VH-VL binders against q7z443r523to685. Designs and how they scored, part 6

Target 1, 163 residues: q7z443r523to685
Amino acid sequence: TSLNMSTHQLTITVNVTSLEKSLIVSIDPDSPLLMTLYLGFQYQPNCTHFHLNITLPKDKVWQKDEEYTWVLNPEHLQHGIGTYYITAVLSERQEGAQQTPSLVSVITAVTQCYYWEIHNQTWSSAGCQVGPQSTILRTQCLCNHLTFFASDFFVVPRTVNVE

## First folded at step 1 (VH-VL)

Design P03 (framework fv_polzastobart)
Fold by ESMFold2-Fast, scan of step 1:
Parts: structure tokens; C-alpha cells; sequence
Structure P03 (fold): chain C 163 residues (1-163), chain A 121 residues (1-121), chain B 107 residues (1-107)
């Protein structure tokens, strides 16, 4: 849940068991902390060897809680189900207290968007995608049709190692 | 169908407070991810977003208008109310309310017909 | 605040022509862009959201493309009913901001 990060790097391990949902990764520090996240499948990534990356906090977000959240849709999890590794590396350009360890909250969850399909009297995810403004507290749904929608949300297990 | 309609005074004097009500049908503001936004357009000018309110009672106001704006909802009446204090002739505009499904940070897929509010002495 | 700049400010062309309008954001907004059509005396109508997604019920001659800072809106074959002012809007961050509009007329 919480970590005292006295080094400049941590690795998150998460087992993806389904590609029906989007993976939400939240690395929320107790004070602003510039970092880059690297994604690897079945290996620990670094700045020269990774599948995808993102720099946090995200700029120009709609809500504050988006700043430290990475949304990985099924299309981003190209290697399918299995173990993914995320390495978070602190930037040397910290604007604050560089020598003070930060408490970091790490949460991983899965979510998907649904709409009520009147014709079949059931919930469907067809035509909806989880948007990049999603967080562990709310799901942004991008749908290609006008309708009422809902989302599910499940916290998934992860392991965190500090280096 | 989703429909929205603005109501309120069409003439306001400088320094007075404007109160506009948006009455809607075809959706509920208790539905997850649904919001209602207020947008205005001065005659012959571009659109300006004013405020948004969402199913969970989260509220966002345009910071350029500071504390002049208040947005509230009455979910049981299908109404959203915008209050804007200290009106000035420069605030003369057509005021719209719109369905904002929260998607993509808010795009506005259904709009009311708009109500022209003139600020003059 | 994110500034949205549209070009051209006005355009006059013929029925059947391809029309292109561009929109530039002062900073990257990913794909968080919508396009609206507004006819005189009417409320705006959503045409495109998420930069390239066509709103349901909107004619297929309308399309959008682009990401980051540069976006394009296209009408593949102009029809008389398309005479209107067109606006882009970013939804990447609050305050949400609109372009100044492009007035489209037929000769």
C-alpha cells in the first residue's frame, strides 16, 4: 500500500489474468515527485529496455487525482495475459526536497465501461473504452454511442520492490 | 431523448445576481459518469465554458470568473442551477446548459436552446 | 489555460467541394478534442469527439483527425445545409476552451 522510498527506483509486479479490462496503475506520492514509469512483460524494464513508458505527474490533467495514474488498455498489453513489470525511476530534476524520502502509495486495479443495452436487457461493453483520465476513484468511459453507462472496479494484487 | 432547457430572467441590471435553471429529461444526474455544464456565448463571439456539475456532486468552475459562480443540482427535480454574482454588461450572452457525459473531460453532446441574458441599466 | 487557434477564420466555397478546417492547441492535448457545428440562432451541435470519433446520427461526410497539438476537420463533399460556424474544443484540462470559430459559406 505505502512505501518509504529512500532510493530513486521501485519495481511493481502485477499478474494480468484477463484482457477484458483495462489496468489502472496508481503511484501516488505524499509530495510531488517527478518520475518515469517503464513497462515490461516478463522482465524488469529500465530506461533503455522497455515496451511502453510514461512520465508522471501527467501535465494538464482535468482532475488532480489523474496526475499519478497510468491507464493501460488491452491494446497496450500486447503480450497478452501474464506477469508485467513496471519500473518507476525518479527524475534528477526534483524541484522539492530531494533528500527527504517520500511515502508512496501503490495501487493496481482493473476496470471496464459498460452501458445498459435495452434491446437485450443486459450490460454491454461494446463501443466503450476506458479513457486515459481514469483513476482508481473514477473511470472515464469513451463510448461511440449516446447512452447511460457504468463501470466496474477491482483491486488486483501486486508486489513492490524498492532499489 | 435527452432534452435540456434554460430558464431565468432575460434582463439583468449591473451588479445584480443572475440565477439560471436548467431543466432536463432523458437522463438522471444520479447516473454514474453523467454531468451538466453551463456554456455561454456573447453575441458574435466564441463559446466560453462556465461550470460543470456531476453525478457525485463534484463541481468545477472557470477560474477566470473566480467566486462569482455557483452551480448546484436537484437530482429529484432534474434541475441544475447556475448563479453568477455582480453582473456586468460584458456578461451579456446566450447561456446554454448541456449534457456532459464526463467522457473525454467533457464534450457536450446535447444542448439546451439557450437563453439570451442582456445586462443593461 | 490552453489556447485553441482555428484556421481559416472564414471560408467560402462551392457545393460538392472538400472543406478542411484546422485547429491548433497551445500545448499537447492528446486526442481530447471535439468539433461542433453552429447554425445562426441555434445551439451548437456535436459532430466529432475524441478527435476522430463521429457522433451518432451525424453524416459520414464529416471526419476528424490529428493528435497532440494539430487537428483537422474535413467535410468530404459540402452540402447546402453545412453552412454554419464550426468550433473546436479541448477537453484535456479545465478550463475547457473553444477555438474562435470558422464561418463556412457557399458562393
Amino acid sequence: as target 1 above (163 residues)
Amino acid sequence: QITLKESGPTLVKPTQTLTLTCTFSGFSLSTYGVGVSWIRQPPGKALEWLASIYWNDDKYNNPSLKSRLTVTKDTSKNQVVLTMTNMDPVDTATYYCAHSPYLYGDYFDYWGQGTLVTVSS
Amino acid sequence: DIQMTQSPSSLSTSVGDRVTITCRASQSISSYLAWYQQKPGKAPKLLIYAASSLQSGVASRFSGSGSGTDFTFTISSLQPEDVATYFCQQSYSTPYTFGQGTKLEIK
Scores: ipSAE 0.005, ipTM 0.491, lowest interface PAE 15.1, mean pLDDT 82

Design P04 (framework fv_polzastobart)
Fold by ESMFold2-Fast, scan of step 1:
Structure P04 (fold): chain C 163 residues (1-163), chain A 123 residues (1-123), chain B 107 residues (1-107)
Amino acid sequence: as target 1 above (163 residues)
Amino acid sequence: QITLKESGPTLVKPTQTLTLTCTFSGFSLSTSGVGVSWIRQPPGKALEWLASIYWDDDKYNNPSLKSRLTVTKDTSKNQVVLTMTNMDPVDTATYYCAHTFYDILTGYYFDYWGQGTLVTVSS
Amino acid sequence: DIQMTQSPSSLSTSVGDRVTITCRASQGISSWLAWYQQKPGKAPKLLIYAASSLQSGVASRFSGSGSGTDFTFTISSLQPEDVATYFCQQANSFPYTFGQGTKLEIK
């Protein structure tokens, strides 16, 4: 799925159905684009009205795939289950491209870290968090106990509008 | 048809608290994306934004007025109330309430305004 | 705070003339600018939002252009009922700020 950001702005709509998993938002441009993302719950955010923001690409990443990925843990989704809107605004300062006509791929997914709990013979997420270095290709698991872990990964539906 | 009307005292003494009520019709402040804002205009001067309240109870106050401003809503009565403490003669102005709409590309704007109420601060 | 500077402060011209008013922001605001018309004793009326989008019910002789820091408002053919003060407003950052106004009169 690819989109043209020639209007300098796009909105991503995601329905969050569970707070047991972290939301992964990937905005992958075909050429470098400086942008700011704003998060809103049940409303379309902008630079003057938003819950959280992030500037992409990220600095000081461990892997290149991290630079256009935003990890939203349940603690960041403070309003609970429902429709979240993300507005991506292109910076007026761009490298090389004054017009910013670019193809952008938007992927949304949910992921969670688990460990095997021997006493109950089952997988549990207790004591594990999804880390900020997670991407659509790899989940970073940060656990407060020494154990072996696994993660799940599911692409979730999203709507993208260019305005 | 969107309409808004301001009500409250037209004369206030220095140091007193001003309370203004905005009563509206034609929209609900429980509708996603909708807000109501307060804007004032001293005689012969420019417009000054004071505060906004949105459907989700999110509030924004002009930082230059510090903690003097409080905005509340009563969705069932179609009312928004502005409270401004420690009034001074410099606060003499026409006070407006306005329906706030947004365009995703460019942000929020004030598309329908009340008639305004002149509040004079005098001893 | 973003400062909005309008020019000219006042303008006097003839019916049928093309009128232009400019607004400059102290920092970049993309296209997040609106224009309002205020007649004496009345509340402001939104004419243009998003720098160039005409509000529903507003006459097509009004238009806006610009992006970043420099914006222009135009009346293509001045009518007698257009006598008013015009204000620009940035919607980029809190607090929202208005220009000082341009008073338009007919000679």
Scores: ipSAE 0.000, ipTM 0.504, lowest interface PAE 14.7, mean pLDDT 82

Design P05 (framework fv_polzastobart)
Fold by ESMFold2-Fast, scan of step 1:
Structure P05 (fold): chain C 163 residues (1-163), chain A 121 residues (1-121), chain B 107 residues (1-107)
Amino acid sequence: as target 1 above (163 residues)
Amino acid sequence: QITLKESGPTLVKPTQTLTLTCTFSGFSLSNARMGVSWIRQPPGKALEWLASIFSNDEKYNNPSLKSRLTVTKDTSKNQVVLTMTNMDPVDTATYYCARIPLEWLLYFDYWGQGTLVTVSS
Amino acid sequence: DIQMTQSPSSLSTSVGDRVTITCRASQGISNYLAWYQQKPGKAPKLLIYAASTLQSGVASRFSGSGSGTDFTFTISSLQPEDVATYFCQQYNSYPLTFGQGTKLEIK
């Protein structure tokens, strides 16, 4: 859905039902837009009352399409399962003195990295994390499994790195 | 409120085995995918990760010290134990235990105060 | 092993100054980087994770940026209580490795 930014802010509502998945918040403005996102649990946050924040666009992105994406891993959702609110506020200082866009698209998704454990005959997310360069179009999966010389167990590699 | 505290001997002779216990509160290693790690810091030097143990009893040891390190947990007591064999004066360091918030997010959000272990004759 | 190199090794500056510390990884680590503050005689304290996400309760004057191999930690306006050694840590792969630390002092 597209939201009107004429009020210089927008609010996104997300129902978190699991703390084993990452939340992806993607904002797609029709032109470059400096903004800050604020996270609140069970309340609508603002610049003076929030749990977490991020400034977008991100600096030094790996791919340009991730610059307006906020990845919230379970560690960020410290209040547990429930309704989270995200308020996006336009910066008073827009770079290049450009006109602010009138419309932005907002997409939220949940994702997790899974691999098949042949020894346990089950799907697992253990040892993998959703990377901060994930977007709604691709999940960055980084897995930290060790080779034999780095582990203290008799283990074969059981995971893959996917984009 | 999350707390961790290291305990064990502060003086160890060369060739002896060091055993350190981390006692924690405010979280459990029984059902949450969390971990506890051991990190050390020799005087005036950088931090060095030693070992990690997770709720599922999965263990990882620094390969440079792998043969000397054992990490175990007692979930019912909220304790994690590090054993390091064949201590040498170069192992003199402050030893910390610290929490990993989620099994694959390998940074340390809460730390114990540290315990200085001196290895000398 | 992934080697983490910090620069500078030490710096001395004035209250109110903007402070910048850099950290370079020997190979790509995406945004899997944390920053810690360690005051003399104390345990390290987590300030930033995922390269740019501020830990709960940490003052907004601290910020981080970067991805891949080059990372920056910034204090926008130095306060007296910020005198400490700062460490970066990669958590992209085992073994987990730390930078050598940057000692920050006030003139």
Scores: ipSAE 0.000, ipTM 0.471, lowest interface PAE 16.4, mean pLDDT 79

Design P06 (framework fv_polzastobart)
Fold by ESMFold2-Fast, scan of step 1:
Structure P06 (fold): chain C 163 residues (1-163), chain A 121 residues (1-121), chain B 107 residues (1-107)
Amino acid sequence: as target 1 above (163 residues)
Amino acid sequence: QITLKESGPTLVKPTQTLTLTCTFSGFSLSTSGVGVSWIRQPPGKALEWLASIYWDDDKYNNPSLKSRLTVTKDTSKNQVVLTMTNMDPVDTATYYCAHRGYSYGYLFDYWGQGTLVTVSS
Amino acid sequence: DIQMTQSPSSLSTSVGDRVTITCRASQDISSYLAWYQQKPGKAPKLLIYAASTLQSGVASRFSGSGSGTDFTFTISSLQPEDVATYFCQQYYSYPYTFGQGTKLEIK
């Protein structure tokens, strides 16, 4: 679903139930929209109190659909399983000075990279990591070995509040 | 080069409040991903995690200690302070502070030497 | 809380022997397990994290394996300086919890 981000911020709430997968957060606006995202564990973050942040759209992307996607690997979810909050704050300096309300689409998903381990006859994620160029349409798998590999992808529930 | 050292009283009477200070060097608690944790060990027993404080001033306390714990930091002085109220003889233990690095998270990779706190009348 | 149980509680063996210590979690903790060495009167030293990753500067004779609920710590060839108590720790969920320890001695 699409939400009208006519206020200065919105908060996304996600319950992380496993540290075996990476969390993908997509905030897809109808028109270019400069924003900063803040991550907090068990609290609603702001610009003075946060765990991690990112400015969107991203500067260095391989494809345009990466611009508004934040990939949070298990090492970024370092407080373990539980409820994470993401606050998205609109920049006061919008390029092109267009101050009209924008519709944004918020999607959260989890993904994992794995390969077939011949000696054990099982799938394993060892030596593979979800890359920062991942999106809701494509999972980038970075592996330290040459093997046959695959990924999964599941949309997860989230709550969004506009302020 | 990361070094931590605990300081505070070595003898506490029952019902008193314990205050321990961890002074560190070789890292900054303003660095993203970094934290300092308090762990204790009663004589001859297992380690027990007490509390952690992180670069963003996030605090996590062991719920089994019923809100007896307070952890604060002074980033400019490279210090973390643990306060534990209503001390009891069963709280007699060696108290450690430890560095938690960002390297895949959740690690106690460097420890202070520990300070033995005895609770008796 | 996640309970960590170590086995054995103590063992005595000879220099050069292969030593194995096990750790079991009361629930699935994936690979979020660390192993520590504690010599008498000293603070614990991190040896292994992420179940099998050796900490920088730690001797290659130490290794770890396992995932989920069952984990193993191995010393391939025991040296005199390895006499210590060894602890496992889960860091999958707060509160972080430790095993009761395994005391290793040389006979």
Scores: ipSAE 0.006, ipTM 0.538, lowest interface PAE 12.1, mean pLDDT 83

Design P07 (framework fv_polzastobart)
Fold by ESMFold2-Fast, scan of step 1:
Structure P07 (fold): chain C 163 residues (1-163), chain A 123 residues (1-123), chain B 107 residues (1-107)
Amino acid sequence: as target 1 above (163 residues)
Amino acid sequence: QITLKESGPTLVKPTQTLTLTCTFSGFSLSTSGMSVSWIRQPPGKALEWLASIDWDDDKYNNPSLKSRLTVTKDTSKNQVVLTMTNMDPVDTATYYCARTYYYGSGSFPFDYWGQGTLVTVSS
Amino acid sequence: DIQMTQSPSSLSTSVGDRVTITCRASQGISNYLAWYQQKPGKAPKLLIYAASTLQSGVASRFSGSGSGTDFTFTISSLQPEDVATYFCQKYNSAPYTFGQGTKLEIK
């Protein structure tokens, strides 16, 4: 969904129901926006109180759509199953003097890498992890073996509040 | 069986535009995660990546040559086309097309290459 | 842009020798490093990806190691058919950058 960031801040609420999957957070602004995302578990984070953060856009990417995508693996969701809050704060030092209100689209999704295990005739995630070049349109799978793989991808319900 | 093959002129005059076509079989650029790239190699020198095009029509050009390069695809014909403007004798090189993908090991390097086509730029 | 530097630029050695080639990235690239073999008049052949993983069908005498900025490619016992130019390549993000190449010859 699209949001007006004229208040320089927005909060995304994500319910994590499984620690077997990675969380993908995608921000798509209508024009380039320098921002920092803060992660909190069961509390709304800010620039002085957060569990994890990232500055967007990312500077070293394979594809354009990675620039505003944050990949959170199970190791990053250390507090387990529950409600996570992400606060996006618009940087006060935008490239150029940006005074116009900005609209951003926010999408959250979960994904995991699977490969077909012929011996047991089942899907397995063993030896694979979701990579940092993943986006809402594709999952990068980093595997210790070369096999056919697929991803389990679906949108995670969320709430977004503008402050 | 996966194959790629480059085709186009072998001789180009200075200031002309080079157009090369990569025709491939055994995979499709409609498959999510598939990408085809153009790489060149001047005689006796290193490999230089030129451009890539993804299944989703996303295009990436070498920053050093950005203004001269256009890459397009025709998914139904299994073809990727490279256009390079304002050719110069220093652009004399063997031009390769190669595929990459996000299959098994995530980001993957170039696993299948065409045989290459030598393009000579001279008057 | 990340620069890839190979050393040595060329070497001559004997059949059965252990050959080591190094590749250095100007910035960290994790394990997104590949090694290619190129024989005269032919396209490059992928030998190693993810810094240390052998491509299917590649002889076990070839190996790779390293992560971050420093990478090594080794041929444990040189065979006559290994005479070629070897290139490293980063592939963590565009632009894809190749090393200058190491020309390997038998004396």
Scores: ipSAE 0.000, ipTM 0.479, lowest interface PAE 16.1, mean pLDDT 79

Design P08 (framework fv_polzastobart)
Fold by ESMFold2-Fast, scan of step 1:
Structure P08 (fold): chain C 163 residues (1-163), chain A 120 residues (1-120), chain B 107 residues (1-107)
Amino acid sequence: as target 1 above (163 residues)
Amino acid sequence: QITLKESGPTLVKPTQTLTLTCTFSGFSLSTSGVGVSWIRQPPGKALEWLASIYWDDDKYNNPSLKSRLTVTKDTSKNQVVLTMTNMDPVDTATYYCAHLSGWYEYFDYWGQGTLVTVSS
Amino acid sequence: DIQMTQSPSSLSTSVGDRVTITCRASQSISTYLAWYQQKPGKAPKLLIYAASSLQSGVASRFSGSGSGTDFTFTISSLQPEDVATYFCQQSYSIPYTFGQGTKLEIK
């Protein structure tokens, strides 16, 4: 879905069904758009009531698709499984050359890093964590052992409202 | 008007360290969103980005050369310094500093460049 | 690293002709592409940024288009002062990378 964010808040609703994977939230604008995201559990957050926030685009990244991606690891989802709300608020100060309203695509997905464990003949996530440079196109795997890794990736349903 | 100028040695021996200074005017490296980059061009070849430093002292180095590169700034002097260790004849190139502009990160103003020759 | 490939490597044409240079990225870079002009012995000069935006002070005969992996740079009517090497550059991913350049000459 593509939405115009210039005059309204954007609210994303995601049902988290497992804490075994990291949640990836991607907000892809057609042009640069400075915003702050607020996370709430079972309530719609705002700038005065939230339990986690992030400013997008991210300060400095290796690749542009990282700039509008928020990686929420299981430790960030402190309230467990259930419905999470994310409110995106457009910054009063816009950087860059583009100041016109832009269309925004919202994607939510879950991912996890794995390696092949020879002794048990299975894939294991032990010693690996999804890194902050992960995107919907690429999973960064940060592991504490020397081996080759694979990741899974599943798009999950979300609801988007603009008000 | 934005201007930049490179300075430093024009002749370097193999294994030595190269230090180049970029002195600029017309902008401040304390202004949010502003950066300065180093780019080189061997004679007759393509441009190669080396490093960037931003207003908030955040630094990015080309991964192929990362262990050899250090970039620093002195905001009060309007200077950015590039240090490159273990110089080799293949590093012979014209070295440019350039103003890094906007969210799309392009180089809108360049210094005149300084040719650095690496030979015995 | 993202590879930028330009074509042609060199081009010789006549004053007043339309000149087209292309640049291809090894992966999608959206519109994070700039075009530079470089004359012998001089620093590059920015002509186009964000794939299609003309830099202030640059002649309107220069234009850019494209998105994703395929980009085009056009000079609508070649002038003698346009003899130069032209480079594309992506800023989608670090390290920033440049094309190999297209050398433009007049017949």
Scores: ipSAE 0.007, ipTM 0.610, lowest interface PAE 9.5, mean pLDDT 84

